# VHH binders against DNA-directed RNA polymerase subunit Rpo3 (rpo3): the designs that were tried, part 17

Target 1, 262 residues: DNA-directed RNA polymerase subunit Rpo3 (rpo3), of Pyrobaculum islandicum (a1rse3)
Amino acid sequence: MPKATIVEKTPLFLKAVIEGAYPSLVNSIRRVIISELPVMAIDYVVIVSNTSVMYDEMLAHRLGLVPLTTPLQALPPIEDCETGLVDPSECTVRLMLQINAESDKIVYSGDLVSERPDVVPVYKDIPIVKLVKGQSIILEAYAKLGRAKEHAKWQAALASYYYYPRIKVLDEKCKEECKDICKELTNPFECTFNKAWTCRDICGDRLIVEWDRYKYVFWVESFGNYDVETALREAFRILKKKFSDFITTLTQKAGSLVETKV
Below, E stands for the ipSAE of ESMFold2; O stands for the ipSAE of OpenDDE; V2 stands for 0.75 times the mean of E and O plus 0.25 times the DockQ between their complexes.

## First folded at step 7 (VHH; framework vhh_7z1x_3)

Design r6 (from q2 with S52Y S103T S105N; at its last look DockQ between E and O 0.00; V2 from the best seeds 0.00; counts 0 for: pae O 9.9 > 2, grease 25.5 > 24.2, placed apart)
Fold by ESMFold2, look of step 7:
Structure r6 (fold): chain B 262 residues (1-262), chain A 123 residues (1-123)
Amino acid sequence: as target 1 above (262 residues)
Amino acid sequence: QVQLVETGGGLVQPGGSLRLSCTASGFTFSSYAMNWVRQAPGKGLEWLSGIYGSGGSTSYADSVKGRFTISRDNAKNTLYLQMNSLQPDDTAVYFCARRYTYTGNKIYYFDYWGQGTQVTVSS
C-alpha cells in the first residue's frame, strides 16, 4: 500500500519518505515538478527608454529571471493558454518599470509595478542595473505562464529522490573514516544513497548498504512562485491529465473498433 | 506611410479637463497597441497609458490612474486620452505612439510617434 511519511515541511521545502510506488511514478512526479509546472515570468518587453549602461537584450534577460508570484487558482490552466481555449490576455500580466534617476541609484526588482497585485516579484531586492543621474529606464514588461521545458526562467522548483538506504556499520571506525561524506552514517536523510555507497567504497566489507526498490527519500524545493503544497497539487493535476488523455485515446480507439454509428 | 497626429492640447486651468485625440493613417489601426507618453519641460519621457488593438485591455501609470482614461475608436482610426483634474505638473508635450512587434527576439519598441501636442496647466 503506498505510504508517504513527512520528514520536513516548510512553505518552500518538503522532504518525505515514499513507499510502495514504482520508480516510474516517483520519477514522473519529479520530472513534472522540474520541467512542467507553470509559473509567470517576464517574456517580452516594450522599451520606451533605456539610457542605462546595460544594453536592451541583457536588461530584458535579467527581468525574465526575476521570479514572480503565481496565483494558479486565479489564472487559467496553462493547457488552456497553450491551446487557445482562453483569451491570451488572461494568461499575460503587464508590469511597468519607470525610473528617471535624479541621483545615482540601483534599480531593483521591487521597482516593477504590476497590474495584478497577486503577480509581483517574489523578492523585491534583486538588483537589476545601476543608473547614474540623468539616466532612465522606462519599459512595459509582459509576463506569461510558461514551463521550464521551454526555458529555464520558468522553473518553479527543484525535485529529486534517492533510494532509502539501510546501513549497518560493522566496524565503528567507518564513522570516522567517512565523516567528511556522512556525518551520521545511519541517518538516511543526511547520508543519502550515493553518499552511503561512497562510504562503502571507503570502508569495504565493514559497511553494509541495502535498499528497498520501492522506498525513496523524495524532496522538493520551491523557488517561491508558490509554496510546495501548491506545486505538488499542480504536479498531480498535470500528471492526472496526461494519464486521462492517454486513457481517453485508448478508449476512443477501442470504441471505434467495436462501436458503429449510423 | 504611417502618420500619427495629435490634437486637443492647449491651455487649461488647474482642475480642468482636456481630451486629446490621435488620428492614425497609413496602417491597420486596429491591429496595433497604442500608447500615450508625455515629456515635461526639462524632464525625461513618462509613459502614461496603453491600450490593446481591441480596445478592451488598458493600463495606466500610477501618476495618472483615476484621472486619465485611454480609449480608441477603431472605426475612426483615432486614439483618445481624456484627462481630468489637471494640475500644473501635468504640463507637457503629449505624444501618441504605436507599438511595433519584431519576430524572434521578444523586444519591442514604439516605432512611430506623433509630433506631440502641448498641454499647459496654469492659472
Scores: ipSAE 0.163, ipTM 0.606, lowest interface PAE 4.1, mean pLDDT 88
Fold by OpenDDE, look of step 7:
Structure r6 (fold): chain B 262 residues (1-262), chain A 123 residues (1-123)
Amino acid sequence: as target 1 above (262 residues)
Amino acid sequence: QVQLVETGGGLVQPGGSLRLSCTASGFTFSSYAMNWVRQAPGKGLEWLSGIYGSGGSTSYADSVKGRFTISRDNAKNTLYLQMNSLQPDDTAVYFCARRYTYTGNKIYYFDYWGQGTQVTVSS
């Protein structure tokens, strides 16, 4: 049974040691986190008025990249959204932007007004466009629940892993020689396996670099749409569902083969 | 089975010379890089020198550079360490170790060690 030991945790970051897991499992988790986690992102913009110097297309593009809080517990599963099981309106949120510049100003992400209080810009200080006196922007932005595999705007987190490095320094001078690559050469959490590997080019046989096939350092970083705990829970849900679906498909195919032989 | 046997250790006067030998068996000797490592009383392991399988490339720790010379005779499955200008600080157990190389010759560890040979430098 795989075991995970948390080494570092904040609301937006988690680092853990995973033991007793195959690379395929760890990599699957990573892939789900970076490509399949659902988040709300502005996908459609109706510009009513834009007298700024920024083209409508550019303005819409920038809005799409503003990360939004995504309350997964209060939203339908993304699968239901994708299949049309639920009304599309339950998977969409409208945000309004109405600015009339009385003086030179910068419009920020925080100026967006959401119809759902729980779906708002994660950061309120993202600059959108500069306006001079007399310029105005009036638009409606529609956020949709989506996945990063469709577009990068729906990416929720970063994740990576490396083999847990087992380092043995046979000459202390090696630490000094390798300090620019790894300040803490023997710290597996600061000196990654790849960095240690690179240090081999410097230290030669004075440095032993080993690894455990089933032991990894895994980390995940949330962009702020939700916390890392929520991200991981959702990632596991998605992964379990994938496995379940796969098994179901296999069973069905197996059953059909038996029927054809009879 | 893989075996490494060190010989040549002993007592020597400061400034003297000694030649260590390591005889390998149980594997293709020429396919492996070989190394010398020592351990002084109360101290950790110290890498001294390494030599690649072909015998072409050698490396040395600064502590022994210019004084020690590593070599090998693949026909005899033997690793050598010529030690010159020996000092009391060179007193230690000397080990030969085989390097196991993995993943594109960039990841390796010493997978087999000899029993070690005692070198004592004293007046």
Scores: ipSAE 0.006, ipTM 0.239, lowest interface PAE 9.9, mean pLDDT 89
ESMFold2 (binder alone), look of step 7: mean pLDDT 87; pTM 0.881

## First folded at step 8 (VHH; framework vhh_7z1x_3)

Design s1 (from r1 with D57S S59D Y100T S107D; at its last look DockQ between E and O 0.68; V2 from the best seeds 0.00; counts 0 for: pae E 2.3 > 2)
Fold by OpenDDE, look of step 8:
Structure s1 (fold): chain B 262 residues (1-262), chain A 127 residues (1-127)
Amino acid sequence: as target 1 above (262 residues)
Amino acid sequence: QVQLVETGGGLVQPGGSLRLSCTASGFTFSSYAMNWVRQAPGKGLEWLSRISGSGGSTDYADSVKGRFTISRDNAKNTLYLQMNSLQPDDTAVYFCARTTTYTYSGDKIKIYYFDYWGQGTQVTVSS
């Protein structure tokens, strides 16, 4: 069974050593994290008034990239949203922006007022637009639960992995020669496999770089929509579902083939 | 040619009621969501209410919720705003505005705005 050992963990970041897993599994997890995690993101904007110097398209674009807190536990599963099992309104949140500038000011993400207190900008200090006296922004922004597969604005996290490097230094001078690439050449968490390979080019036969086929350093970084634990739990849920669906499809196809031969 | 004409504005006392109408022409009225927007003296535009093309869905700004009612008669190509419990702060020019069907998807953001406006009707709430 695959084993994961946590090396580093914060609410928004996790690094672990994975052992006993195939590359396909690790890569699948990575892909799900990057492309399939559901998050709320502004999907469409109703502009009542924009007298700023910023084009509506640019304004909308910037709003779309404002990360929003996404309480997955309080929202329907994204699959239900996608299939129409639940009312679309349950998967949508309205945020209002109403600013009349009496003086020169910067409008920030924090100026967005959400109808749901649990769906708000993760960061309140993201600048949206500068207004001068007399200018105004009045709009309605609607956030929708979505996935990064559709657009990057629905990306929730980054993830990557590398093979756990096995490094043998045959000449200590190699450490010094490779210092600019890897300060700690023998530290697998600081000197990644790729960096180690680069060092191999420098050191030649003085450095042996190997890897374990079933041992990886894996890391995840959340953008803040939810914590890394939530992200991982959701990723595993999605992955399990995919496997289940796949097996079901295979079984059905296999059954149909048997019926045709009959 | 698309035209929107607001009527029904006037002078009313605080606590009074007024019904605004907006007559639409030049387009399939029932196919568009319609809005009421107002502009008070020295203030910016304020969205007040929206009604779907069919009339089945309505939305209100917090400032008018519970006091104003938006409705429509698609057979008459007319939009209505029933305003109750009017206050001096409700003094403004009231506009009827059509929601566009235009969507901008260049950055996977849909943008809607009001493409046609009426001339507006003055509502004054004063003792």
Scores: ipSAE 0.272, ipTM 0.608, lowest interface PAE 0.8, mean pLDDT 90
Fold by ESMFold2, look of step 8:
Structure s1 (fold): chain B 262 residues (1-262), chain A 127 residues (1-127)
Amino acid sequence: as target 1 above (262 residues)
Amino acid sequence: QVQLVETGGGLVQPGGSLRLSCTASGFTFSSYAMNWVRQAPGKGLEWLSRISGSGGSTDYADSVKGRFTISRDNAKNTLYLQMNSLQPDDTAVYFCARTTTYTYSGDKIKIYYFDYWGQGTQVTVSS
């Protein structure tokens, strides 16, 4: 029976020990988190005026990389946006940037004014461009839900895992010899699987490194569009839908073959 | 040559109404989304509203939503802005502008521009 034991949890980070799962399941969750979580990101801009030193394409690129808070519970599922089941305006958010410099100033991500207070820059202090007196930037930025597999600007989180190492120190001198790599040789959360093997290269047979193929240290780091709990819940929803769709396809093909023969 | 000419500005009392017109020539009017933009004295440009080429889709800035109505008559090549419940802070020069087709930034961000603007028409709301 698969189980998870929390080692560390903050709003944006989770580390856990996972036991009793095949590597394929753990890696499937990891891949969904990295590439398939939906977040809001600026997808197009309408430039009314830009007299700054930054050309329009670079300005648009920089705006596209500003992380936006993403209220998944208040937005339609991304699948409904992609299939047209909902009005496109429910899946799109306008943010206005209207700056006329009366003196030299820096334009920040926080200068974007959103039509939705729950879809705003995660960080308000990202510098976009410096303006000198008399310069202006006036544009509309339109954000939509997307996934990192389409473009990195929609990256919601990082995730990875390593096998849980079991380390036996047969000679205490290994601790000093390996302290630049692992401060605590027997701590699997600091002396990771790869670090443990590097220490084995140093200590030879004085250090034993073992592992269980069904026991892992798994971690997730959110970029702030939503907290890690939301990210994990969405990742499992996506994975469940993938399995459900696959099973439906298999049963429909089997049913179709039976109907054809009958 | 592409030309856009605004008319219908003037002096109006607070709470009053005006209808602006923008007559287009030199291009296929129905193929382009059109916009209204204003500039108050000593202020920067403020986008107000957009209407799709067919007229089937409209959008408004929060500052004018519910008070202003954009429309178009593609047979007359004319864009309209009906302005109701006007207040002194609506005093500005009002421009119509045409939206281009898009280009990409190279990072899959579409970029649109306003490539042609009218000369503007003055609207003054004064008690």
Scores: ipSAE 0.380, ipTM 0.718, lowest interface PAE 2.3, mean pLDDT 89
ESMFold2 (binder alone), look of step 8: mean pLDDT 83; pTM 0.822

Design s2 (from s1 with A33W Y116H; at its last look DockQ between E and O 0.84; V2 from the best seeds 0.00; counts 0 for: pae E 3.8 > 2)
Fold by ESMFold2, look of step 8:
Structure s2 (fold): chain B 262 residues (1-262), chain A 127 residues (1-127)
Amino acid sequence: as target 1 above (262 residues)
Amino acid sequence: QVQLVETGGGLVQPGGSLRLSCTASGFTFSSYWMNWVRQAPGKGLEWLSRISGSGGSTDYADSVKGRFTISRDNAKNTLYLQMNSLQPDDTAVYFCARTTTYTYSGDKIKIYYFDHWGQGTQVTVSS
């Protein structure tokens, strides 16, 4: 039976030991986290005025890269927005940037004013552009839910895993010879699987590197749109939906084949 | 040639009302979102309101919501702004402006512009 033991957890980072799962399941979770988690990101802008030195296309590009907080439970599911089950305006959040510089200043991500207080820049201090006295930037930015597989601006998190290494040191001199790669050869969270093999290249037969067949070190790092726990819950929801959709496809085709017999 | 001409500005007492008009020519008026923007003396631009090409969708800045009403008559190619409960801080030059169709940035961000503006009409609220 699969089990997970937490090694490290902060709001934006999780490291855990996963045991008793096939690599295909662990990799499926990893891929969903990397490419399929929905986050809000600016998708289009309406430029009222831009007299800064930065041309409109570059300004829009920088705004698109600003990470936005994403209250998944308060927003329509991304699937409903994509299929048209809800009005497009319910899936869009407007943020205003309205700066008329009365003195030289830097425009920051925090200068965006959102119509939804729960969809705002994750970091307020991202510099967008410098303005001199008399310059203006006045625009509306419209954000929507999206996934990294459509475009990288919607990336919510990174995730990876490695096999849990089992290391046996036959010659204690290996610890000194490999210190620049692994400070502690027997610590599987510092001396990762790949590092352990690099040390094996140095020490030869004096270091044995093996691994447990169904045991992994797994980690996730959120980009701040939501915490890592929210990211994991959404990843499992997506994976369960993929399984459910697959089962529906099989039962529909099986039913059709039965009806065409006799 | 695209042309937008504002009329209807003038002097009004506090609490009064004015109706601005913007007559459009040189393009298919009903295909474009239209906007009102103002500029107070010595101040920057302030977006006020917009209306969809059909007239079915409107939006307002918080500063004028409830007091100003945008409308359009596509048969007359005319955009309107009804301004009620005017106060001295509403004193400004009022412009109508056309929203473009979009252009993509290289990262699939749609960019819309106000590509044509009228010359503006002065509204002065003074007792």
Scores: ipSAE 0.242, ipTM 0.634, lowest interface PAE 3.8, mean pLDDT 88
Fold by OpenDDE, look of step 8:
Structure s2 (fold): chain B 262 residues (1-262), chain A 127 residues (1-127)
Amino acid sequence: as target 1 above (262 residues)
Amino acid sequence: QVQLVETGGGLVQPGGSLRLSCTASGFTFSSYWMNWVRQAPGKGLEWLSRISGSGGSTDYADSVKGRFTISRDNAKNTLYLQMNSLQPDDTAVYFCARTTTYTYSGDKIKIYYFDHWGQGTQVTVSS
């Protein structure tokens, strides 16, 4: 059974050593985290007025990239949204932006007013557009629950992994020669496998770089829509569901083949 | 040619009521969301209300919610705004505007506009 040992954890970041897992599993988890985690992102905008110097398309683009808090526990499962099991309104939130500049000012993400207090900009200080006196931005932005596989604006996190490096330094001088690449050559958390591998080019036979086939350093970083723990829990839920669906499909196909042979 | 013509504006006392009308021509009226927007002197545009093509869905700005009612008669190609409990700060030029179909930005964000506006009708609330 795969074992994970947490090395570092904050609300938005987690690093762990995974043991006893196949690369396919670890990579699957990574892929789910990057592309399939559900988050709220602005999907369409109704522009009443934009007298700024910024084009509407650019404004909308910037709004789409404002990360929004996403309370997954208070929202329908993304699958229900996608299949239409729930009313689309349950998967959508309206945010209002109404600014009339009486003086020169910068409009920030925090100026967006959400109809849901639990779906708001993660960061309030993201600049959207600069206005001069007399200019105005009046719009409605609608956020929708979505996935990064559809568009990058729905990306919730980054994740990556590398093989746990096994480093054998046969000449201590190699550490000094490789210091610009890896200050701590023998530290698997500071000197990644790829860096260590690069060091091999410098040190030659003086450095042995190996790896464990089933041992990895895995890390995930949340963009702030929800904490990394929530992200991981959701990722595992999605992955389990995918496996279940896959098995169901296989079983059905196998059954149909047997029936056709009779 | 798409045309929108607002009527019904005028002078009213505080606490009074007005009913605005917007007559549409040159397009299939029932196929479009319609909106009311106003502009007060020295202020920017303010969205007030919208109604779906069928009239089944309505939405209001907080500033007018509970006081204003949007409706439409598709047979007459007319949009209405019933304004009750009018206050001096409601003094503005009121416009009806048609919502466009959406366009996409470079980031695949749908953008909706008001592509046609009426000339507006003046509403003045004063004692």
Scores: ipSAE 0.241, ipTM 0.624, lowest interface PAE 0.9, mean pLDDT 90
ESMFold2 (binder alone), look of step 8: mean pLDDT 86; pTM 0.852

Design s3 (from s1 with D107S; at its last look DockQ between E and O 0.83; V2 from the best seeds 0.00; counts 0 for: pae E 2.1 > 2)
Fold by ESMFold2, look of step 8:
Structure s3 (fold): chain B 262 residues (1-262), chain A 127 residues (1-127)
Amino acid sequence: as target 1 above (262 residues)
Amino acid sequence: QVQLVETGGGLVQPGGSLRLSCTASGFTFSSYAMNWVRQAPGKGLEWLSRISGSGGSTDYADSVKGRFTISRDNAKNTLYLQMNSLQPDDTAVYFCARTTTYTYSGSKIKIYYFDYWGQGTQVTVSS
């Protein structure tokens, strides 16, 4: 039976040992986390005034990379936005940047004023541009839900896994010979699978690397749009939907073949 | 040549109403989204409202929502702003402006600008 043992957990990071799952399932979850989780990100801007030294395209580029908090439970599902089941205005959040510099200042991500208090910059101190006295930036930024597979600005999290290594050190001199690669050869959370094999190349038969093909160290790091628990729940929801949609397609094709035969 | 001309400004008492017009020439008016923007004395620009080329979609700044109504008559090439419940802090020069087509940034962000502006019409709210 599949089993997960948590090794480390913070709101934005999770590391766990996964046992009893096929590599294809673990990799499918990893891929969904990396490329398919929905987050809010600025999708278009309307520039009313920009007298800063930064040209409009660079300014928009920096704004697009500002991570925004994403209350998945309070927003329409991204699928409903894409299919038109909800009004487009329910899927879009306006953030206003309105700065008239009365003295030299740096404009930060926190200067964006959102129409929704639950969709705001994750970090308020990301520098956008420096203004000198008399310069201004006045723009409307419109954010929408998107996925990293469309563009990296919608990246919600990183995830990876490696096979859980079991290391046996037959010559204690290997510890010194591999210290630049693995500080603790027998710690599977520091001396990862690939590092262990690199040390094996150095130490030869004095180091034994073993593993179970159904046992992994899996980790997830959220960029802060939401916590790792939310990211994992959404990743499984997406994966389940993919299987459900695939089964529906297969049964529809099977039904069509039956009707054409008879 | 593209021209936008605002009319209908003037002196209005607090609580009063005023209708601004913006007459467009030199381009296919119905193909462009149009905007109202104001500038109070000594202050920066403030975007107020936008209407799509067809007139089917409108948007408003929070400061004027419920008090101002944007509309257009594509047959007359004219943009309107109905302003109700005017207060002294609505005193400003009011401009109409045309939204450009967009370009993409490196972050796949659509960027829109106002490429043509009218000369502005003064609205003064005082007794």
Scores: ipSAE 0.388, ipTM 0.708, lowest interface PAE 2.1, mean pLDDT 89
Fold by OpenDDE, look of step 8:
Structure s3 (fold): chain B 262 residues (1-262), chain A 127 residues (1-127)
Amino acid sequence: as target 1 above (262 residues)
Amino acid sequence: QVQLVETGGGLVQPGGSLRLSCTASGFTFSSYAMNWVRQAPGKGLEWLSRISGSGGSTDYADSVKGRFTISRDNAKNTLYLQMNSLQPDDTAVYFCARTTTYTYSGSKIKIYYFDYWGQGTQVTVSS
């Protein structure tokens, strides 16, 4: 069974050593995290008034990139949204922006007022647009639950992995020669596999770089829509579902083939 | 030529009612969502209400919800706003506006904006 050992963890970041897993599995987890995690993102904007110097499309674009808190436990599963099992309104949140500048000011993400207190900008200090006296922004922004595979605005996290490096230093001078690439050449968490290979080019036969086929350093970083634990749990849910669906499809096809031969 | 003409504005006492009309011409009225927007003296524009092309869906700002009702008669190319329980704070020029859409390919964000406006009708709520 695959084993994961946590090396580092914060609410928004996790690094772990994975053992006993195939590269395909680890890569699948990475791909799900990057492209399939559901998050709320502004999808369309109703502009009532924009007298700023910023074009409407640019304003909307910037709004779309404001990360929103996404309470997955309080929202329908994204699959239900996608299939229409639930009312689309349950997968959508309206945010209002109404600013009349009486003086020069910067409009921030925090100026967005959400109809749902649990779906708000993760960061309140993201600048949206500068206004001078007399200018105004009045719009309605609608956030929708979506996935990064559709558009990057629905990306929730980053993830990556590398093979756990096995480093043998045959000449201590190699550490000094490679210090600009890897300060800690023998530390697998600081000197990644790729960096180690680069060091191999420098040190030649004085450095042996190996790896385990089933041992990896894996890391995930959340953008803040939800914590890394939530992200991982959701990623595993999605992955399990994909596997289940795949097996079901295979079984059905296999059954149909048998029936056609009879 | 697209035209929107608001009528029905006037002076009303607090607690009174008023019905605004917006007559549309120059386009297929039923194909567009329509809006009511107002501007009070010294204040910015305020969106009040929206109705879909078919009339099947409506939306309201919190400030007017429960008091104002948007409707439309597509056969007459007319948009309506029934305003009840009017207050002095409702004093403003009221506009009807047509909704149009633009999808920006770069961000895949759909933008809705008002491409045509009426001249507006003055509503004054005063004792």
Scores: ipSAE 0.454, ipTM 0.742, lowest interface PAE 0.6, mean pLDDT 91
ESMFold2 (binder alone), look of step 8: mean pLDDT 85; pTM 0.836

